VH-VL binders against q09693r1to98. Designs and how they scored, part 1

No score or structure here was measured in a lab: all are predicted.

Target 1, 98 residues: q09693r1to98
Amino acid sequence: MKILASSTNYVLHNRLSNSQYEDARSKIVNFGGEFTNDAAKADYIFVNYSQINRVRRELRTIGTPLETCVSCKLIVKIDWLNEPKESLTPGNPYVIWH
Unless a header shows other numbers, all headers, positions and changes below count from the first letter of the chain; antibody chains are not in Kabat numbers.
ipSAE, averaged over its two directions, is called F for ESMFold2-Fast, E for ESMFold2 and O for OpenDDE. V2 adds 0.75 times the mean of E and O to 0.25 times the DockQ between the complexes of E and O.
Where letters were taken out, [cut] stands.

## First folded at step 1 (VH-VL)

Design Pa2
Fold by OpenDDE, look of step 4:
Formats: C-alpha cells, structure tokens, sequence
Structure Pa2 (fold): chain C 98 residues (1-98), chain A 118 residues (1-118), chain B 113 residues (1-113)
C-alpha cells in the first residue's frame, strides 16, 4: 500500500540522496501531497535507514517529540526497488514505500 | 561468540590522519550498528560515530568535520579515519557493536592506543 | 548534547559492603512511548574495554552477577553493588543512548577501603 494522499504533509529525511529526494518529492507532489523540512509538522516521515529505532532516536535528537507529536504518526522507509507495504504501526515496525 | 579485532597505526604526527580498522568475527555483521569510541589516557569515554552494513553513518558533532567511518561488508570490517590529528586526539580507540538498534554496546574490541606527538 | 554526570568521582567501600554510584542526565532519557530509560552502565578494568553491565537502566546483561543492580528513571539513576567483591574494583560509567551524540558519564572509580 502506497502512503501518498492529498493534503498530507511529508518530511524527507536528509539522508536521501539528491536524486532520491527529487524522486520522492516528485511523487509526493504528483499525489497532491506536500513536503516539509520540519518533522514535527509531518504526517509521514520518509527515511532511508536500516533500523527504525535509530530513526526514532535521530528524530528525538533533532527535537521532534515523537512521544507527544500527534501528526508524527508514521515513519516510512523508502525502498525504490520493492513493492510498498502497509504503514508503520506498533504491530508492524517496518514499512516500505515504493 | 562475537569478537571484534582492531588494528592500525598507533603513532602519528600532528596533522596526519588516524586510520583504524575493526573486523567482526563469530556473528552477523548485518543488522547492527558499529561504533568507534575513544578514551584519552586517564579520561572518560567519547563516542565518535557509528555505521551500519549499508554505510549509513552518524557522527559526534564534535568530530564530524574530521571523521569518516566506512564499511567493507564483504570483509565484515569497518574503519575509522580522523584527519588533522593533534595531541588532543591521543587516546585508546575502541570499536564496538551496538546492540540491535538501541545504542548501548555489548561487544568491544580490545582497543588501540593512538599517540599523537611531534 | 545530553550531559551525563556521575557522583562520586571515586568511592572506597569495604569488602562485603554496599557501593552506590549515581548518574544524572542533563535531560530525561525516559521515552514515554515505550516507558524505557535509555541508560546503560559499564564496568571497566585497567587495560580493558568497558563491559556492559546494565541496560534499560535496570536490566542486567547476561552473566552479570546479581549483586549488580540498576535503578532510577528520567534523569537520576543509580548503580548498586549490594556486596562489594574484590573483582568489582574498577571504573564504572553510565551512558545514555536516548539521543545522539551518545554520551557517557565521567566515570566513578570504585576501590576497596
């Protein structure tokens, strides 16, 4: 399941390459979404990390209060090669966006 | 039993580049982050940075401008480079395994003393 | 950065007596989402790397004797050695892994009185 929708804010983590960033940005825009640099304002956080808990730590490091942020509900690992999976939930700690 | 073996030059002149390598034996290389940590003689511990098998890195901001951590997955090895060393970089350098995704260290190398002197 | 401060810097305790080491973080290392304290304790002997003793503030690493225990939450933590043994003479460090950079306390040297 692809996680792209209109009127939804997405943050692209800085670890994305320029080409990955532009590709993701283009996809977001094409689906009517918006991208932001502020993770605290994002509905979805797209990352290219191997481990989700590391991402959570980094988000805390940069001041994103994941434990209190209502909008910061989903972290999505970008996988350009695989089929997308369902959104991150407590029962599904890993999600891929294609 | 996971074992970390590390090696590299232990004596440097100022402005040279520190280079250390850590090899992982007896366990999976993928699925973990791998860190470098240093300890000046008689002092505490300073986290330098970490890397995973894919090459994703995080660095201590205090050293970020001079630090490069790399990985060679085919050899189960990761390396540390610290450029423009000074006497302040004299320390025992440890490689360590981060337990899973968290950031505490369950396996350590024996350490490598690196001395910077003119 | 989260600063970790231990107290005391050094501690002399008689064999068989309790040793108590405190660690304070400059900000909370408790993650409310999972109610875990991102705090570890290490033991370091001379010429050796640190050895993991405690993680999640109170969970003992495998092989660590029962006399070692960790407690605390938020910003204040304690490592307790209920009955000091000769082999427990070492420097002990707390470490937070709540956020990067990962940081350690300055260490507490435990000696036999």
Amino acid sequence: as target 1 above (98 residues)
Amino acid sequence: QVQLQQWGAGLLKPSETLSLTCAVYGGSFSGYYWSWIRQPPGKGLEWIGEIDHSGSTNYNPSLKSRVTISVETSKNQFSLKLSSVTAADTAVYYCARDYEEWGYFDYWGRGTLVTVSS
Amino acid sequence: DIEMTQSPDSLAVSLGERATINCRSSQSVLYSSNNKNYLAWYQQNPGQPPKLLIYWASTRESGVPDRFSGSGSGTDFTLTISSLQAEDVAVYYCQQYYSTPLTFGQGTKVEIK
Scores: ipSAE 0.282, ipTM 0.810, lowest interface PAE 1.5, mean pLDDT 86
Fold by ESMFold2, look of step 4:
Structure Pa2 (fold): chain C 98 residues (1-98), chain A 118 residues (1-118), chain B 113 residues (1-113)
Amino acid sequence: as target 1 above (98 residues)
Amino acid sequence: QVQLQQWGAGLLKPSETLSLTCAVYGGSFSGYYWSWIRQPPGKGLEWIGEIDHSGSTNYNPSLKSRVTISVETSKNQFSLKLSSVTAADTAVYYCARDYEEWGYFDYWGRGTLVTVSS
Amino acid sequence: DIEMTQSPDSLAVSLGERATINCRSSQSVLYSSNNKNYLAWYQQNPGQPPKLLIYWASTRESGVPDRFSGSGSGTDFTLTISSLQAEDVAVYYCQQYYSTPLTFGQGTKVEIK
């Protein structure tokens, strides 16, 4: 069962060590998702923030303001990747934007 | 209607710490970035840094070693501290609201002239 | 950092005549995926804080008279006052918000001839 099948996924590097970043990327692949280095092409953006306003500023800083992301469906707290028991939906407690 | 009211000491000696406060009235404090911007006499504007309601900051690299911006969310206030001032820090200091977090400023405080003696 | 350079530093214009202020950025402030220029203009009357006039290079803020218009794209931008009024004597600033640090032009002083 591949819980991230058919999804394109981005990890915002802010507040992650290099090893935490690589671990998140590996989990995405293990769950059947594709990884992208371009936030604007992602279906899901995983972040180490609890507040959407911080994410909005960081995305602007890297040149992909949230309002310009055509594909973006959900912004998700990265901790979801540790034990994804619930599918990603707008009502999921790890989702901070939809 | 949103209004920004600012206050703080206007005359400092070299090496002192500049301290200013901005209070937000008539609007939501959360959901925005709040900035400090300064203007030396007869010169242009320099962005100092920003803060959101949760205390997350971003500073101009040119000032980062001397700047602290903090927030008191319960009072809808944010403040600026600039350490080790010199005459070059003499300026009018403004607080401002970042509209929809894009980076342009739709509401400004009246400004506070801070003079650092030579 | 993105440097913003205005020209001229000052200009004198007769009442009712057109004033033109130029702003150049050291790199493009156009985001091609949404076709928006991250550029604002401010007016600063004597003794007052700056007031937002224009954002997204050409969108006029509410309450700003229609004699103010913005144009340009990429690295080159223009603020035009189509018919100068006495109240328009001020310093005008452009500002980029494409990236941090947020930066302003050095200002253009508009005076009545």
Scores: ipSAE 0.008, ipTM 0.633, lowest interface PAE 8.2, mean pLDDT 88

## First folded at step 4 (VH-VL)

Design P2e
Fold by ESMFold2, look of step 6:
Structure P2e (fold): chain C 98 residues (1-98), chain A 118 residues (1-118), chain B 113 residues (1-113)
Amino acid sequence: as target 1 above (98 residues)
Amino acid sequence: QVQLQQWGAGLLKPSETLSLTCAVYGGSFSGYYWSWIRQPPGKGLEWIGEIYHSGDTYYNPSLKSRVTISVETSKNQFSLKLSSVTAADTAVYYCARDYEEWGYFDYWGRGTLVTVSS
Amino acid sequence: DIEMTQSPDSLAVSLGERATINCRSSQSVLYSDNNKNYLAWYQQNPGQPPKLLIYWASTRESGVPDRFSGSGSGTDFTLTISSLQAEDVAVYYCQQYYSTPLTFGQGTKVEIK
């Protein structure tokens, strides 16, 4: 079973070039995940940040405060997509919020 | 104890590039966001943008096309460049520390008046 | 952008009396997940940079006298100086840090009556 099977995934654009953003989208699909352009509908939000408070601010800025994402389970550092060695769980070192 | 010392040229002609530097003393440079904020004469404060010690930046959309903020971590310094200045860029420019990543500022430089005239 | 509006633009208060400054945001700055108001207050004395007084709407910064207090939630906030002293003559700014860009109120000048 693919590691992102049955998940809806959003990529926060901040600090990503257009090429990096498209690469992340491709990896999500290759791992069996569904991509969404709406952060409020995501199960996982991938970010190029280590600091949760900055992610919270960016989500508020785009009109999708974290509280509006009732389905969101994890906020994950985008580098996890490069080498997804471990399943996404709250204990995963790439997870910055759960 | 943390002190921010700032410097740079204070008189510019239109179309020149504003360049300011801020040095951090008496505290850690790493682990904080650092901001530039300006105050036109007789007016309020405008946030210009921020930088983390890793080089991560975010700019006020109103200035984004003209702003570059950079760091030199070996010197505990960060800098502002604002290109293509006009008289509207005349202001006192402050550097400031973003406390614990929240977006409010606990330490400020003394300010540098930058005047743009032709 | 979240616009911050202060009132009044200036006020004159007798020495030892109460000064009240209001700040209104165009959108709520209360984040319900942590129940915090992303609102700060600054004092700017003549010829000086701003100085942080209050953060999280009501938390006093270290070294700030007890006569300064902040209150309010959501979109409406108040800075109160319970007993005005001569050294409190300054311009006061509110600032939201809920969303980008970070924005400040236009300022309120406090004078001795």
Scores: ipSAE 0.014, ipTM 0.683, lowest interface PAE 8.0, mean pLDDT 89
Fold by OpenDDE, look of step 6:
Structure P2e (fold): chain C 98 residues (1-98), chain A 118 residues (1-118), chain B 113 residues (1-113)
Amino acid sequence: as target 1 above (98 residues)
Amino acid sequence: QVQLQQWGAGLLKPSETLSLTCAVYGGSFSGYYWSWIRQPPGKGLEWIGEIYHSGDTYYNPSLKSRVTISVETSKNQFSLKLSSVTAADTAVYYCARDYEEWGYFDYWGRGTLVTVSS
Amino acid sequence: DIEMTQSPDSLAVSLGERATINCRSSQSVLYSDNNKNYLAWYQQNPGQPPKLLIYWASTRESGVPDRFSGSGSGTDFTLTISSLQAEDVAVYYCQQYYSTPLTFGQGTKVEIK
């Protein structure tokens, strides 16, 4: 599965500090990604929550249930951007597979 | 058995800052979100916000601008601060444990009445 | 926000009779991914914090008597006390945890007729 691909829509749906947001934004832009304000249309959603069920609740809150998101491929914790791509495996607590 | 003990000042003047602390006993502090919930006298319940031991927080948008929830993991405690209080903030404030991170509450503190009066 | 509305506001029921409390959410709290309703019920006695009775709309918390039952799905839910006992006199609240902010119903006061 491709992560941080060019011409891909990303959304940051979490409570990030200004520095965290800028860091994430910079990384995504450097990969040729594009930001969207609509999580339902995002290919990838970045979050900054500790627990997976909390992440799911937030997705429901914004009206983007995972099961109804056609375009979503992956939901990842923003900290994953600092991790090797090889860490993107099933069972990684920072990743929700769609 | 998990027990939540809470304390703080119960009488405030308008514009002051509400400060409450909740301590957790008899169970793991990690692995759960911890919430503050308030109840005005004779009224219903309002969820204020939550915190994880890592410091991850979420606040009710209705109170977000005035609310700060913090955690001190070394003491198994979490705290609530509500700034710029008015009479509308008069309520019994409860700390509670979320079951895991689902958002329903299985253990509650006894509550602390906070009265805001001039 | 998901608004929770209970009905009635107060209910008087004779001892041993059925008490029925309704709760309606402004949006569905049924999650299609797991087919679970993110709905809980609480009992609150005077001067006490709420006590969890039901979660996932129909699952009883440990220690809760069998006479308490939760039903419903989507936007309409019901708490039933099959045979009201004296100790059941309290205010009951429904609560959704489908989305934030977490919200409660306004409460239903149950009394003995």
Scores: ipSAE 0.199, ipTM 0.800, lowest interface PAE 1.7, mean pLDDT 85

## First folded at step 5 (VH-VL)

Design Q17
Fold by OpenDDE, look of step 6:
Structure Q17 (fold): chain C 98 residues (1-98), chain A 118 residues (1-118), chain B 113 residues (1-113)
Amino acid sequence: as target 1 above (98 residues)
Amino acid sequence: QVQLQQWGAGLLKPSETLSLTCAVYGGSFSDYYWSWIRQPPGKGLEWIGEIDHSGSTNYNPSLKSRVTISVETSKNQFSLKLSSVTAADTAVYYCARDYSDWAYFDYWGRGTLVTVSS
Amino acid sequence: DIEMTQSPDSLAVSLGERATINCRSSQSVLYSDNNQNYLAWYQQNPGQPPKLLIYWASTRESGVPDRFSGSGSGTDFTLTISSLQAEDVAVYYCQQYYYTPLTFGQGTKVEIK
């Protein structure tokens, strides 16, 4: 089962170069998803943090409700440049399920 | 026991780029985030930013446009660059380890005084 | 940014007496899910880096004497030195790690009266 789905909102919360950002965005679009800059409105958040609590801190900072309903969102830590499209599944070790 | 050793130029002119490096000994470099924190003489502490072994960074928005933190994992080192310095950047700069997944700091370097003067 | 405000700026206390330092955050640093306060305290001696004393608002770092204690929750926190010793003369800082950017209080200088 793919994590990315159509008619869902995705946000990239990561330190990316412009090129990396556009590549990741393109991949999201290829899955039929929609990109948003508002993490609070996102169904999925893509990050490259090593530790989940760092991600949570950042999300708290930007005002997302993730801390109030962590089970409602998925945090995906992936290398957008190197991860194949088919790897974006719940079984991927880079996927953090809450 | 974890030890942080830091070095870099301590005297700069305005508009130059501050460059400091911190080396980590006696611990797992890849298991933690690493921060830079500065303290102007006689003043409080300001968090500059952090980095992990993969190069993932978070910066203080007040300095983001001028700050670059990088990592050289093979050497267990991370560095700070601060561009376009002014007298306001005069401070003791500390490298520090963020404890586990939390951003309180349990190990610190001895600090490096960086003075910006024309 | 989360503003951390300490009070007082300086404190003079007699040896063996209680020293109390307050720290207030502009927003709560209490995480409801784990009921932890993302607040730390540091001690800094002249010419030295800060030393971690307390984390999670009330947990002492290893090696920190029992006379140091942290209390409080939400936005109001207190560092207490139950019996001030000569070696406790220093500047003390609170720090929140709930929000980015990480922020520190302005510091409280503790001296012997």
Scores: ipSAE 0.208, ipTM 0.795, lowest interface PAE 1.8, mean pLDDT 84
Fold by ESMFold2, look of step 8:
Structure Q17 (fold): chain C 98 residues (1-98), chain A 118 residues (1-118), chain B 113 residues (1-113)
Amino acid sequence: as target 1 above (98 residues)
Amino acid sequence: QVQLQQWGAGLLKPSETLSLTCAVYGGSFSDYYWSWIRQPPGKGLEWIGEIDHSGSTNYNPSLKSRVTISVETSKNQFSLKLSSVTAADTAVYYCARDYSDWAYFDYWGRGTLVTVSS
Amino acid sequence: DIEMTQSPDSLAVSLGERATINCRSSQSVLYSDNNQNYLAWYQQNPGQPPKLLIYWASTRESGVPDRFSGSGSGTDFTLTISSLQAEDVAVYYCQQYYYTPLTFGQGTKVEIK
């Protein structure tokens, strides 16, 4: 199974250039994940932030606050997509929320 | 204690680009976000945007098309460029530290008055 | 955007008397996850940058005198100076940090009566 198989994935566009955003989307698909444009439906949310409270602020700003995402399992630093050697688990160094 | 020192040209003509720099002393550059905030004479404060040590930015949508904030992490500096200025951009411009996980501003530069002539 | 509206625009208060400044947000700044109000107050003396007084609506910054207090929740907030001193003559701003863009009230000028 591919490393993101059976997952629904969202990329928070804040702090990403258009090319960085599209690159992340392409990597998700190449790793077997489904992409969504709705953060509230995601299993994993990929972000260019190290601080969870900043991510919470931006999700509130776009109208999809974290508490409304019933399916969300992990919030992950987007750099994981560059070198996904380890599967996404709560103990993964790139995970900032679980 | 943390100190922010700012500089840049204070007189501009319409259509020019505003350019300001802020240097950070006495604190961690990498643990915080850094903001530019402006205040037109006799008016209130407007947040322009923020940047972290990696160069990742978040801008006020009202200014996003004209704003570039950049970092020079090796010098503990960040800068503001605001293109296509008009008289409405006349203001005192402040750099400020955005505290860690919370977006209130505990340290401020002294401000730079930027005047856009008619 | 969350609009922040202060009242009054200016206020004259006798030395030693109470000054009260109100701030209203167009949307709640209370976040249910941590039960905190994302609201700060600043003091700005003439020719100076703003100085942080209060954060989380009611927490005083270090070195801020006890006469300054913040209260309120959700959309309605108050800064109180319990006994006005001469050095308290300034413009005061509220600021929300709940949503981006970060926004400030228009300011309230406090003067000695």
Scores: ipSAE 0.055, ipTM 0.744, lowest interface PAE 5.7, mean pLDDT 89

## First folded at step 8 (VH-VL)

Design U1
Fold by ESMFold2, look of step 8:
Structure U1 (fold): chain C 98 residues (1-98), chain A 118 residues (1-118), chain B 113 residues (1-113)
Amino acid sequence: as target 1 above (98 residues)
Amino acid sequence: QVQLQQWGAGLLKPSETLSLTCAVYGGSFSGYYWSWIRQPPGKGLEWIGEIDHSGSTNYNPSLQSRVTISVETSKNQFSLKLSSVTAADTAVYYCARDYSDWAYFDYWGRGTLVTVSS
Amino acid sequence: DIEMTQSPDSLAVSLGERATINCRSSQSVLYSDDNQNYLAWYQQNPGQPPKLLIYWASTRESGVPDRFSGSGSGTDFTLTISSLQAEDVAVYYCQQYYYTPLTFGQGTKVEIK
């Protein structure tokens, strides 16, 4: 399943164990996506948060405040990687920002 | 009216593990973050870390290697463990609710003095 | 980390007079996306936990007397008690919630002259 083909993806490590983080990275690769360690270069940012304002705080903390991220299309709850039944669009229930 | 009640051992020896528990009454547990904050006697406040109902945590990097915050959601309780304590860990420890979406603290426990003897 | 510095460390004010406490952050806590200052003020009476007074730099928490007000933006903030009452004898702290870790000022002790 290549539903992340041609996408660059970042996983915010906050509130993830190391094993959860590595599991998310593996799923992204299996879905055809590429990784970046720079949130500002990502098309999709996967997070273990339901509240966008907490994500905004953490993005500020790592030096990539949301307003300066020109590549970001969507911020997505990481649970989407467990059941990617529907494509990532602004209307997807797992999307918390677009 | 939200109330936070806290308990745990108040006297420790160096190298022991500090363990405190906070129970939440009169409000929703799952809609908020819950924090531990400490205050050495006569000094200012230091944020230790936070947890939500799912067990997801975020820690002050200065303490991260020694801190574990955990939750028992069925009891509306969350706990702090701080390993390898020294005299520098002597403080009043507070549990607090941080407002949804934001990290300022609107309800506080009464505090627990933890003394680490030399 | 954002360092929060308060001034003065202590002050003595006559009953009914104005008390002014300053807080300076080492970095701006004003977020351009929402134009909000991520700053709170707390009052701590002896033997008690801190009590929230002000958030968003100037918004008074419910139940806080209107003699307390907050002002400022960016890196410089002020807590004002317009007419000091005996019950206002306490230590006051500012706190930023712009970056993790969350940090507090060192406190300002207010006492009656």
Scores: ipSAE 0.105, ipTM 0.769, lowest interface PAE 5.6, mean pLDDT 89
Fold by OpenDDE, look of step 8:
Structure U1 (fold): chain C 98 residues (1-98), chain A 118 residues (1-118), chain B 113 residues (1-113)
Amino acid sequence: as target 1 above (98 residues)
Amino acid sequence: QVQLQQWGAGLLKPSETLSLTCAVYGGSFSGYYWSWIRQPPGKGLEWIGEIDHSGSTNYNPSLQSRVTISVETSKNQFSLKLSSVTAADTAVYYCARDYSDWAYFDYWGRGTLVTVSS
Amino acid sequence: DIEMTQSPDSLAVSLGERATINCRSSQSVLYSDDNQNYLAWYQQNPGQPPKLLIYWASTRESGVPDRFSGSGSGTDFTLTISSLQAEDVAVYYCQQYYYTPLTFGQGTKVEIK
């Protein structure tokens, strides 16, 4: 199932557990995306949205992995990977920042 | 009413690992983050880190390399491990509940004094 | 890290008089999206854990007497005890939860004059 953009790099926020991280990484690859562990090289970043206010706190904080994603177009809820849709746009309900 | 009870060894030698546990009673364990905060004798408060019921953690960068916070959801407990302790780690350690999804603390354990001495 | 600076370090006030504690953050803790100040105040008695008094800079925690009030916005905040009581002798801390890591002020010791 290729639903992620070709030649696009995706990164995961490092707050994920090892199991969540590996699961999400596998899904990204299976959905046709290229995975990177370097946020500075990513076009999109997936984050655990279970605690939105803590995600927002990190977004405001200097020195976080999210902040290093200087080229990221969108920040996406990791839940998107469980019910993926083809379009990741600012209007997508799983998009939390752009 | 929510109550936090904590326990662990209070006397350590340098290079040993601090180990504390906090148990939550009288309220939901899920849906909250749970923090560890310490206070050296006669000094202020330092946030160590937090964990939720799923095991998601955030640590103070100043301690991240030595800190491990874990959770045992089946027991409504979470624990703190701090490796390679020195005298600078001597403090009263508190477990606390983060209110809802905000990182201010509405319930606290009674604290555990941990003394590091050779 | 966000530095929280309280003033004064210690304060002696007569019973029934006003006590004022100031807290300054090195950066604003006001969030533009919700217009809330991510600032809390705590009271700590000897041998006890801190007790939450105020959150969102000015909202009093349940059970906290009316004589306690919080004010301020952005980087400058104030905890006021309108009429100091004997049981108010304690160390008071401010805390920001806008940035990680979470940080506290150094504390202000309030005593009876």
Scores: ipSAE 0.440, ipTM 0.843, lowest interface PAE 0.9, mean pLDDT 91

Design U5
Fold by ESMFold2, look of step 9:
Structure U5 (fold): chain C 98 residues (1-98), chain A 118 residues (1-118), chain B 113 residues (1-113)
Amino acid sequence: as target 1 above (98 residues)
Amino acid sequence: QVQLQQWGAGLLKPSETLSLTCAVYGGSFSGYYWSWIRQPPGKGLEWIGEIDHSGSTNYNPSLKSRVTISVETSKNQFSLKLSSVTAADTAVYYCARDYSDWAYFDYWGRGTLVTVSS
Amino acid sequence: DIEMTQSPDSLAVSLGERATINCRSSQSVLYRDNNQNYLAWYQQNPGQPPKLLIYWASTRESGVPDRFSGSGSGTDFTLTISSLQAEDVAVYYCQQYYYTPLTFGQGTKVEIK
């Protein structure tokens, strides 16, 4: 299945072990997505956070505040990568910002 | 002063569903995560999962297939359901407030002993 | 998962003497960007829920007596009770909040000898 086809994806490393981070990157590729090391250029940002204000702080800390991400469509709880039952839309329960 | 009150059935048979509710008094419900944590008799603590006011959850992977945490925002309440229980699920179950997304717990409920008969 | 191991499992300390409890994590819980250790300590008296004592490894929660202090960094942490009181007889737990699942140490029982 290619549920992430034609998407550019970033994984915020905070609160992830190196193993969890690499697992998430592998799943993105397996689902047909492209990976970026630049959060400001991602369509989807995957995070191990449930509240958007914390994510905003972390993005500012790494120099890519959410306001500079012109391509960003959704910020998504990383657990979605384990159970991608539904397409990523603003109404998806794993989405914390759109 | 924040107070957590919890209730639910304390005696279950194998294969039944555990169901507990926690109500929050004297404080804001929004802006925090709310957790369920259990402690088998004479043993240590196990984090079950968490939920916020919007219904966003995060579960312990060891229990994820059997656990559902839900919220009733109009009542400042959140609930735990654990399906297909066995004797290994016998424990005191606590609800707790996560001070922030950093997940240390500053307020705890009194605990509910749930016993699953063998 | 980050495994938390406490030592000793139990200890007996004379009234007014120092009690020392160690906690070791299987991975570092020091978050590089803020230089903080994501570690908490709890006290659990018999028949009661846990009570938060220390967070960020060394910060005392409001209302916790000065005799309780936390120290350490990375993977090795210590809770110290500088002058043991009768009401300090309890089980003490460390907890990491760096990665999910959140995990606790197995506990250290403190008694008066």
Scores: ipSAE 0.015, ipTM 0.651, lowest interface PAE 7.7, mean pLDDT 87
Fold by OpenDDE, look of step 8:
Structure U5 (fold): chain C 98 residues (1-98), chain A 118 residues (1-118), chain B 113 residues (1-113)
Amino acid sequence: as target 1 above (98 residues)
Amino acid sequence: QVQLQQWGAGLLKPSETLSLTCAVYGGSFSGYYWSWIRQPPGKGLEWIGEIDHSGSTNYNPSLKSRVTISVETSKNQFSLKLSSVTAADTAVYYCARDYSDWAYFDYWGRGTLVTVSS
Amino acid sequence: DIEMTQSPDSLAVSLGERATINCRSSQSVLYRDNNQNYLAWYQQNPGQPPKLLIYWASTRESGVPDRFSGSGSGTDFTLTISSLQAEDVAVYYCQQYYYTPLTFGQGTKVEIK
């Protein structure tokens, strides 16, 4: 099912476990998104919401993968991929930063 | 009472891989991050990295290329591997618990001295 | 990385007297949203791991004697031992957990004069 925009690059927070990373990557591709390993070229970044304080710490830290996502429109909970909704906008409850 | 017990080889040759394990007793393994921290003899403390029960890791960028932290949830254990060791990696290595979701450390292992010598 | 600088490197204090250790971070570790300082203090005895004394800059860990106190905000912090006891001889470290990577001060050795 295609629920992610075409010609849109998605990146995963690279501090995810290998299993989480591969699972999320697979889902992104299956949902019609384009996956990238380069955060600087990503439009969206998925993060583990259960690690929100770690995410916040990284957001405060210059030079981290999150900080290098200079073109990211949204930071999204990785849980969104389990029950994705078509509207991935700032008002989406799975969006933690915009 | 939470207790961390750690073990592993304490003597290595250069280029070998450091391997340590930490076991957690007396408390919940899930819901916390678990860290490795090292201290060269007579020196200060350096944070190596952390892991949660799901295997999600954060590493010190200075060591990221050589460090692997893993978890075995069924045993309430987490491990540290540091590849390509040199004399600069000689230190006492500690495992520790991050309090809740905050990265200050309320429980520590007793430490393991790892000496790298040719 | 955030550099944590302690002063002095070593301190000799008479029994019963006040010991003061300073810690400075290269950047503020005060989080504006919750107004908390992401700063901890540890005590380390020879051959032992560090022991948590203070977190959030001024909150004492359970079991820590009242003579230990933490103060400060932003970039400048202080650990105070109001009346030094013999068992307080140790190395003390500050640590920030505001930024990644986590970083510690170089340590301050407290001895009896």
Scores: ipSAE 0.398, ipTM 0.826, lowest interface PAE 0.9, mean pLDDT 90

